# Ledger of designs, part 2: VH-VL binders against q10081

Target 1, 150 residues: q10081
Amino acid sequence: MSNLEFVYKYFNSLDVKELYDIYLLRTNVFVVEQKCAYPEVDEIDLKCGHLMLRNANGKLVAYARLIPEQQQTVRIGRVVVDPDERKNGYGRKLMLQALETSKQEFSSSKTFVLSSQEYAQPLYRSVGFKKCSDAYLEDGIPHVEMRLEL

## First folded at step 15 (VH-VL)

Design k6
Fold by ESMFold2, look of step 15:
Structure k6 (fold): chain C 150 residues (1-150), chain A 121 residues (1-121), chain B 106 residues (1-106)
Amino acid sequence: as target 1 above (150 residues)
Amino acid sequence: QVQLVQSGAEVKKPGSSVKVSCKASGYTFTDYYMHWVRQAPGQGLEWIGEIDPSDSYTDYNQKFKGRATITADKSTSTAYMELSSLRSEDTAVYYCAREGYELYGYPFDYWGQGTLVTVSS
Amino acid sequence: QIQLTQSPSSLSASVGDRVTITCSASQSISYMYWYQQKPGKAPKAWIYGASELESGVPSRFSGSGSGTDYTLTISSLQPEDFATYYCQQYTSYPLTFGGGTKVEIK
């Protein structure tokens, strides 16, 4: 945990190595580990902020994307922790930083939303999110909408 | 240290109700969901439902809806599960379990010791 | 709701044997969780995520699988491994567990 560094950049400010690291982490978990063959990279990536957590060696250990929406709302998506770095509390640290970064980068943000697989709800609950929908399918996988209001 | 201490064993007649308590200590009670799970003799584990102690939000396995009531008392850090209209098949050990929040980690990180409820005709 | 079917329901094996327990789901599972339960005790977290072992779990334990078919393997059975093992899903509510596999040492 010591010497951790958060880096936040909008898409056009990412360098090619940062983009590579993000997509490697996301595809390794969401496509390979979860055995879900679908297009992981989408056009939202071009129009959102990218929050990276790196350790002292520069390894990308956790990631989320921050998507500004209408009604003073920020959507947090693609929350992921490197398989070899789990159980270090990086998921919660990432979420807390996502909230703080959103306050800095999206000056009128008051509402945070995300679409969660059911097993991930406990993480989001730990930083104040609450379920606000019944389950629905997203790419064939059950999800629930969760919301936090500042 | 996180600890969940449950009430003692109960013997009940069919048609009655039982209320099992689960006293939490060693952590902030309202920060974590509490779940109830039961285990009938010689059978597996069965999820009953969950509660958010901070606002009393609950959700139930449909099998128990209408018979199970889960509550929490913030002032005593105690969760409760009440099961009504008891039948002999409700004979089981009833567990409370705290929901862990580590991403990709366990759903239930701490368990109570269990409360045996025997429903005898 | 998602049904989890464990096989076998019970087995007996000798110290040093390789033991394999299966858990089959009625629908695809994102992550399968495993618990160990010893007689008279509450279940203990054992395997989670993508086959990660909980702290203190011996390396002779492993988990594998994807989609609907998952396994827990003990590479060389030890006397302290006498227990019942349960799989669990958190992909869809209601949360469900397998029926358990009781492992006995001859």
Scores: ipSAE 0.639, ipTM 0.858, lowest interface PAE 1.6, mean pLDDT 91
Fold by OpenDDE, look of step 16:
Structure k6 (fold): chain C 150 residues (1-150), chain A 121 residues (1-121), chain B 106 residues (1-106)
Amino acid sequence: as target 1 above (150 residues)
Amino acid sequence: QVQLVQSGAEVKKPGSSVKVSCKASGYTFTDYYMHWVRQAPGQGLEWIGEIDPSDSYTDYNQKFKGRATITADKSTSTAYMELSSLRSEDTAVYYCAREGYELYGYPFDYWGQGTLVTVSS
Amino acid sequence: QIQLTQSPSSLSASVGDRVTITCSASQSISYMYWYQQKPGKAPKAWIYGASELESGVPSRFSGSGSGTDYTLTISSLQPEDFATYYCQQYTSYPLTFGGGTKVEIK
């Protein structure tokens, strides 16, 4: 197994290279790969935490953002794995770390939520999330709300 | 290594029930959903249902109208599929299949060897 | 439910041939999954995420597509590739498979 490193930072602590890597990865996947034109970069980026997974070479291989919400809830968003780095279990590693990091950063949090693209449900289910809504469209892509209570 | 080993072939009369087992090994049983899929002779694949072994959550193909019951025993890492009110059309090879958790929602990464269930008068 | 229609249902080809199998969904799906099945054996995961090959799958296989139309391609058919291929969707319950495409030796 390759050496991996998780780094969690808030927006103001990101250096230019980190921010570049994040936006490059997100746009390449959510916009280009998924053929979805939408305002990928948003103001939430300024207020949320950014969880980065890098491999031994320093490459950003996976990413998620952690968004604190009301009622002791943390929303996990923009979950992405580099197309060239898939099939390595990074997605699940990322989610497990996201939960752990959330508990550390938001100690009172008990509820975790996310908007899952339909196809991605197995990933989230593997770490305990359950579907809690009917399907809906987000930027033209079918989604479901998923929830984990800890 | 991941292995799913199913119970042996069954011959059943119409109206009876059959219960097929699927013993999992090589991974944490409760970390993966288990699915059941069947295949009639010379035909395609049909999804029956799923179970989360961690809490026994289940969901079914409505086609079976409650005839299918999927269960899991955590202590033995075994999933079960019971089909009642059997009819000739239920003659098929029944597969258990583990749901993977890759980002793309890779649903069936490992399969049991299959269990032939023959329903005949 | 989402219906998946594979085309063709069967085809005959020779070793070295280029083979293309299509799968059409009754509605738009995020990604298509493919399985290979040989007689008397369980299906094997083959392609996921429309274009990602399962471990051990030869590079002569490829997947592509988006929306409702997806394809599995074998650039140069080999003897071990004669089998039945199934597409599958995980976009909506109930999960559904295509009718299968049997690739036979000419």
Scores: ipSAE 0.528, ipTM 0.843, lowest interface PAE 1.0, mean pLDDT 93

## First folded at step 16 (VH-VL)

Design n2
Fold by ESMFold2, fold request of step 17:
Structure n2 (fold): chain C 150 residues (1-150), chain A 121 residues (1-121), chain B 106 residues (1-106)
Amino acid sequence: as target 1 above (150 residues)
Amino acid sequence: QVQLVQSGAEVKKPGSSVKVSCKASGYTFTSYYMHWVRQAPGQGLEWIGEIDPSDSYTDYNQKFKGRATITADKSTSTAYMELSSLRSEDTAVYYCAREGYELYMTPFDYWGQGTLVTVSS
Amino acid sequence: QIQLTQSPSSLSASVGDRVTITCSASQSISYMYWYQQKPGKAPKAWIYGASELESGVPSRFSGSGSGTDYTLTISSLQPEDFATYYCQQYTSYPLTFGGGTKVEIK
């Protein structure tokens, strides 16, 4: 069984090691593995919640950010699973916790949105998201908007 | 114990239609997209389209739009693909394939046994 | 539509040989997937993320590549490896597969 721990913090509550772990994981996957030579770190990080999944050894194995938006909406972004941890169902566990954490931290939230690369749609579908746009390019990579209504 | 069991082989005349079924068992049918993929004899794989069984959302390869209709029956956990205005080049094995949701892994984790559709006149 | 071109379309090799097959995409993709298909059977998930083996895949298989050019390699061909191998992309709809590479044992 998993010895998993979820940690949720707003940016100003992160310690320096947590921030290091988050950026290491995000850059290793989005920049290095996916070969996207674009600024991965952005100003949204300063103004959002950060959801971390750690295993029994304390390793950060999955991550997402939770961004409150207008009209009772929460955007989930930067969904990532550590390359060595991928066969463990952590992506779906992370998404389920992201929804639960959003309900707790943003109690008026009704709508959840995200911008998905096409290959990642199956994960988001598994927790109730549905495609709601035509494909568009984000950083040269096809994406679709996906939505879940509570 | 996930299984996708397809209907039997069919021989059809040009201009007619065929409806292939794919009965799912061993999992929650409405939690996974179902895809249809065909393989002409001695040739490669061609994606036809997809369906979300929970709400009947579909998307099609433009090549088949207007001829292919993908449906799902939640009460019997069965997906269907109907291809109309059949031509001899539609002779192929037609597969249903389930889309897994494990992030980063290969998309189609379970496949039906295939249904041979032969179009000849 | 992203076109995937596999090479060679077929090959014959001896047990123990190193076999390399390629998949070239018409535009850059993030992840390439590979399937193995035995005669009379449906395709089976084989390699994900360009280079990672699905469960139960023998370690003699490997994948590599990025951008537009990808390979599947069998380091020491075994009789049970005769099959057709297909690459597949999920970067852009419609989803597409390569034309396949049939591997036969001499």
Scores: ipSAE 0.694, ipTM 0.879, lowest interface PAE 1.3, mean pLDDT 92
Fold by ESMFold2, look of step 16:
Structure n2 (fold): chain C 150 residues (1-150), chain A 121 residues (1-121), chain B 106 residues (1-106)
Amino acid sequence: as target 1 above (150 residues)
Amino acid sequence: QVQLVQSGAEVKKPGSSVKVSCKASGYTFTSYYMHWVRQAPGQGLEWIGEIDPSDSYTDYNQKFKGRATITADKSTSTAYMELSSLRSEDTAVYYCAREGYELYMTPFDYWGQGTLVTVSS
Amino acid sequence: QIQLTQSPSSLSASVGDRVTITCSASQSISYMYWYQQKPGKAPKAWIYGASELESGVPSRFSGSGSGTDYTLTISSLQPEDFATYYCQQYTSYPLTFGGGTKVEIK
């Protein structure tokens, strides 16, 4: 456990290797593994924070992006764990750090939101998120909005 | 050790109700959803519904809405499923199952031993 | 609601046989899951993410598929593999399971 390292940077502070690692992980899971053709890389990436979890060997094992919104709200998106690193609790560790980092980096943040595929709800529930919408389709896939209030 | 221990087998008449209990131990009860799944003799698995023990939020398979009631008692770490207006086709083994939170993993990581409910006159 | 149709519903096989079980969904699935159930026992988590083995599952098991069509294969059937196998989806509520495939001793 103490061999894990969280790295948080805004887009303009990422080096090219970090950006490569992030897009490789995101596209491998969201596009290739999930067989879902959609514009995975978007303009939100240019204006948000990027939270990386690396293991002792420097491998990017989990990732999320932190998007500040109005009314003291942070949206967490693109939550992903490397396929070969699953079963290590990295998803929950990432989410807990996302909340803590958001409080540090966006000092007025009080509300956290995300759009979850149904299968992923258990992870978000484990750190205090609650469903706050009925299911809706996003690129043909059912999602629900989830929220956590401090 | 995570354990889910269910109440014993029951024999019921048509039109009555049954309430099956599921006592959890070995983990923080309020941190995991509990689900109920049934299996009629020689048949497959059928999802009944779920509960968040932390706030008693529930959701049900529409097939059982109005007849099934899922509850949880935080003080005893026990979930319950009550099914009313019983019919012979409700004869089944009823399972409680804990939902794990590891992203991507199989949803139901621990199951109770099952409770046979037999509905006959 | 997403229907999962498993085939065959049952089969008889000998130790050493190659066994293939299919699960077809009425619409596309994000991740398919599989459970093994032995008589008189609760189901046990077996395969996640369509193709990944749960801890303790022998490597003779494999899973594959995407979209609507998924398979579970046992490359060389062993005595402890005689059970019923269920596929499950968590793409849309209500959660649904396939009808099961019973693998019996011949």
Scores: ipSAE 0.760, ipTM 0.891, lowest interface PAE 1.0, mean pLDDT 92
Fold by OpenDDE, look of step 16:
Structure n2 (fold): chain C 150 residues (1-150), chain A 121 residues (1-121), chain B 106 residues (1-106)
Amino acid sequence: as target 1 above (150 residues)
Amino acid sequence: QVQLVQSGAEVKKPGSSVKVSCKASGYTFTSYYMHWVRQAPGQGLEWIGEIDPSDSYTDYNQKFKGRATITADKSTSTAYMELSSLRSEDTAVYYCAREGYELYMTPFDYWGQGTLVTVSS
Amino acid sequence: QIQLTQSPSSLSASVGDRVTITCSASQSISYMYWYQQKPGKAPKAWIYGASELESGVPSRFSGSGSGTDYTLTISSLQPEDFATYYCQQYTSYPLTFGGGTKVEIK
């Protein structure tokens, strides 16, 4: 797990390769792996921060986007780990970094929220998130709202 | 290394209660949910409930209708499962299992060695 | 609750055989998880995300499936593979397991 690098950029600061890597990873997982056809790329991408985790080879191994909301809240979305890299604890590393980065970028924020696919709850629970809603469908996939207050 | 060590076998009479312990080591106890799962002789696995040791939040399989009580002692890194109003059908090996934290990983990544609870007249 | 039905409940096979175990969910789930259990021992995490092997699991094991139907396959059965395998879902509470499939020596 050495030589990992976190990079946080807003959309306009992403280079073409970074954007390509992000969309490739997200599409491969959220659309292809999960067999869910939906408008994966959306306008939120233009307005949010993009947190990238790369390994020593420069490969994008994990990603999340940070979305500032009202009332000192940050939403963490599109949390993804490369299918070939899922045994390395990158998901938890990503979430911990997402919280830290959020504090740095949005200093007034104290509430963190996300829409978790049901199976992903253990990851979020491990960093302190709590389920705060009943299950609901998002693009046909079961989700729950989770919240962390710091 | 992560270890979950459970208390020894129990023999109980119908109507009594049993409390099984699970001592955790090798990791931060309060950072992981602990689950309890049982297995009747020659049968499959059945989920009993879970606890967040950090705040003692719990959730249960409604099948037990309040007979199961899961607790955690942070000072000793020990989780407990108490089952009351025991009946013969409760005869089983009871397991504690830690909930993993990695995205997509198998939910129960570490298990205790199991505790046999025998309920008989 | 989500019911998981495994098939078969038991099977007899010889070393070198190809073994296939199925798990069917009463409703669509995101991912299926598998455990291996040997007599007198606790279950061991075996496959996650339907197709990803846990650390230490031999490559002769594989998982596949989506929606409601999932499969665990052993390409060439080895002596140490005789055990009971359980599928599990984490899509909805209460968490549930399949009935198990006992792989026995022929």
Scores: ipSAE 0.512, ipTM 0.843, lowest interface PAE 1.0, mean pLDDT 94
Fold by OpenDDE, fold request of step 17:
Structure n2 (fold): chain C 150 residues (1-150), chain A 121 residues (1-121), chain B 106 residues (1-106)
Amino acid sequence: as target 1 above (150 residues)
Amino acid sequence: QVQLVQSGAEVKKPGSSVKVSCKASGYTFTSYYMHWVRQAPGQGLEWIGEIDPSDSYTDYNQKFKGRATITADKSTSTAYMELSSLRSEDTAVYYCAREGYELYMTPFDYWGQGTLVTVSS
Amino acid sequence: QIQLTQSPSSLSASVGDRVTITCSASQSISYMYWYQQKPGKAPKAWIYGASELESGVPSRFSGSGSGTDYTLTISSLQPEDFATYYCQQYTSYPLTFGGGTKVEIK
């Protein structure tokens, strides 16, 4: 396996290339691949943390947002793996790092939540998340709420 | 490499119970959900239930709820499926199947070799 | 529960034939999964996300569909393709499979 590097930054610390890579990856997957037209770029980007996973070539292979919420809760969102880099375990690595980074950045964090699309549930389950809601539509796509207590 | 090795064939009488084992190797046992699926002779696949070996969380097909008990032993990396009050209709090959966690993949990526359970008077 | 109905339940075909298998869900689902099973063996993961092939699956296989109707297609049937194919949904519990489609040699 290639060398991997995690980088965590808030919006104002992102350089233009990093921001470009993030938006390119998110748009290609959540908008184009999933055929879903929605406001992909939003104001949450300005306030949340951005976790990037890059390979030895500097390519952004995976990404997630870390969003602090009330009640010592951190929401993990926009979890994505590059289509050309799938089946390499990057999703799980990303999630494990997301939890670790959250604990470091948000020292009081105890609860982790996310809105999971159907296909992503196994990934989240693998790191301890449990479904805690019925299915609902988000931008026309079925989702379920998942929760992890640590 | 990932391997799921199940216990041998069973012959049971109606009303009795059977417990099938599935020993996992080649991966971190507690990192993957384990499912049980059965297949009656010449028939399709039927989901029985699942377990998270890390905390023993379980969920069952309501059809089997009350009769099926799924457990896991972390120390031996072994999952179990016990089915009670056996009926002739329970005659089937029982499979354990690992739930993969890659974002894009078929849910059940590895399967045991299957265990034939025959229920007859 | 979500019921999956496959059609046909069985078919006879020759090497080189185009084969089409349909799976219909009782309600709309986001993704359909497919497995291949040969006699005396456990099912093998075959197609995910309705249209993506698992590693090692020949390119003559394809998947398509949305909503309630999904299809598995073999463009040119090969000897090793004779098997039973099952669709599966992961949209809601209990997890369910289609009744299977047995592809037999004519």
Scores: ipSAE 0.413, ipTM 0.828, lowest interface PAE 1.1, mean pLDDT 94
Fold by OpenDDE, fold request of step 17:
Structure n2 (fold): chain C 150 residues (1-150), chain A 121 residues (1-121), chain B 106 residues (1-106)
Amino acid sequence: as target 1 above (150 residues)
Amino acid sequence: QVQLVQSGAEVKKPGSSVKVSCKASGYTFTSYYMHWVRQAPGQGLEWIGEIDPSDSYTDYNQKFKGRATITADKSTSTAYMELSSLRSEDTAVYYCAREGYELYMTPFDYWGQGTLVTVSS
Amino acid sequence: QIQLTQSPSSLSASVGDRVTITCSASQSISYMYWYQQKPGKAPKAWIYGASELESGVPSRFSGSGSGTDYTLTISSLQPEDFATYYCQQYTSYPLTFGGGTKVEIK
């Protein structure tokens, strides 16, 4: 893949357009596409890192949150690919970069965790995550906890 | 081009074991989970189990109660499914299927051609 | 385990007909997947994410649904569409398929 750019910023460093693009993409997928009304925008946004993948045209094609936790753990969340940009391998590229960025930003990190919707399990498994819980509901959506030790 | 080529048809007696192979090519074998699915004559599809070829992690449908064993040989890019204590109900076409990892994509993106296993006295 | 019930088990239709196949899950899922299978062949990935067509799938096919109820529709049945269709869930283990719907020539 050529002419792609990753940008990692914390909330206070996001410009208005970046914040707009992130919230537009997240709401279009997690709220509208998945027909789930929940507090999509939350306080975690203010404290976590925001990983953005943009194409040559500057369009936000994929996104993820990186959330530092205790015990050298990083939680990856809100993993999303734009509906019009799927089947391009952006999901895997995003996850690989998420792990790399996490190591750079949180140098002592050894454990990576995420709450996976069922459809995303293959993506996370492809980069080494393993399921470590039974299925549960989060905001009415089926999830499983997954973990990667590095 | 991705290809999954399975071993030939088998005829087995009740109580015996069968081991079906699935040779993968056209992609990095250790980068994708491999699944086994079977289909009895005129029936639907039934999931047997999965393997991560990179570390040989496996998970099984509990229905088989330990009769199924899935393995992988990285050196030959081949996955195996062994089913023991065969019974007539195990007569089916057995498929290997690769788990794709494109987000939102269909889980099983490539399939072997299938292997007919017939269990009869 | 999550049970998937397809309806109908079989149907007879003519070329040009509108065909609708349903798949009901025993509990709510986010996405349903569909496969097409022809006699003597392995299943072929057909619809993903409930409503997205795999590469090479004609536009006369469509998928829809949410929660527990999902649908595969063929707007105008063509000769090459006569086959058996299966739904599948990846929400929980063990992975499960629907019983299949055989689309036959009337």
Scores: ipSAE 0.538, ipTM 0.863, lowest interface PAE 0.9, mean pLDDT 94

Design n2
Fold by ESMFold2, fold request of step 17:
Structure n2 (fold): chain C 150 residues (1-150), chain A 121 residues (1-121), chain B 106 residues (1-106)
Amino acid sequence: as target 1 above (150 residues)
Amino acid sequence: QVQLVQSGAEVKKPGSSVKVSCKASGYTFTSYYMHWVRQAPGQGLEWIGEIDPSDSYTDYNQKFKGRATITADKSTSTAYMELSSLRSEDTAVYYCAREGYELYMTPFDYWGQGTLVTVSS
Amino acid sequence: QIQLTQSPSSLSASVGDRVTITCSASQSISYMYWYQQKPGKAPKAWIYGASELESGVPSRFSGSGSGTDYTLTISSLQPEDFATYYCQQYTSYPLTFGGGTKVEIK
């Protein structure tokens, strides 16, 4: 129903309102909603791409960060959907765009990885990721590594 | 319209096995994990395991390792759960349940009608 | 394995009463889910994200909680609310459910 716009920028290209919107969305979900106190804003943000999904009113409705790594690999992290915008399929749309944007921006990319909380695995499975590790703790919360090979 | 239709009730003797089927329709079968959950009479729900129908990846509750086998047939859009070495405490209703992939939502969005398996001498 | 303990295991209440069901986890979880099960039927998705109602769930239902302690509340019990309610976690495998709370109407 709404016209959606994807915006991708490296950190140094973000304007101050974009950065504010990103950190508001991330902290409201990962720190406040999930009741997990940790340094959610980290130095990785300075060295990665930021993928934003905005609706027709300009609201940031979903976000992910794209982190280039060695061996033709891109890590996708901080996948989040605005609490009031859930049930619209934005998580899957975001993931599909993250893959496409990574191929365009990191032209040699062959492998995509992420660290998933268990409840989020279904989303990543829906775009082709497979679990590739045993569970491990990250800030006291079980996670698994997931991978997609082109 | 998503539907999960399970095979009929079974009566089994201890030491035998049972294979329950779950026919899926109304969606792309290989795009969603299928789970198996059981419910003993008067008791709660117990997760048995999961399968990715696209590649047959499975994971099991350790309680059922070595006894439960979950499979899927892409050509018929049907998932199966086989439980071997049956005992009386395996008497339960066995459900298949589809795992939705919408982020944050309740994990099991559609359930089969259940299959009663009764294990008695 | 994360154990989920529901209380009470059953209760009986009058139409119009406020009903509270608790679910206690053996360790902290990110999101609690709730299902409603009518006699002879499969469970139905009811509450997600600890507090958000699934589509078609009446507004007299609410969920709350964080960490290890979660609650499902029915503000004014109706005859159609006769069911068993289950909490569920997806923080750690194996996936586990609470033992259920059976709600009966006097």
Scores: ipSAE 0.738, ipTM 0.890, lowest interface PAE 1.2, mean pLDDT 92

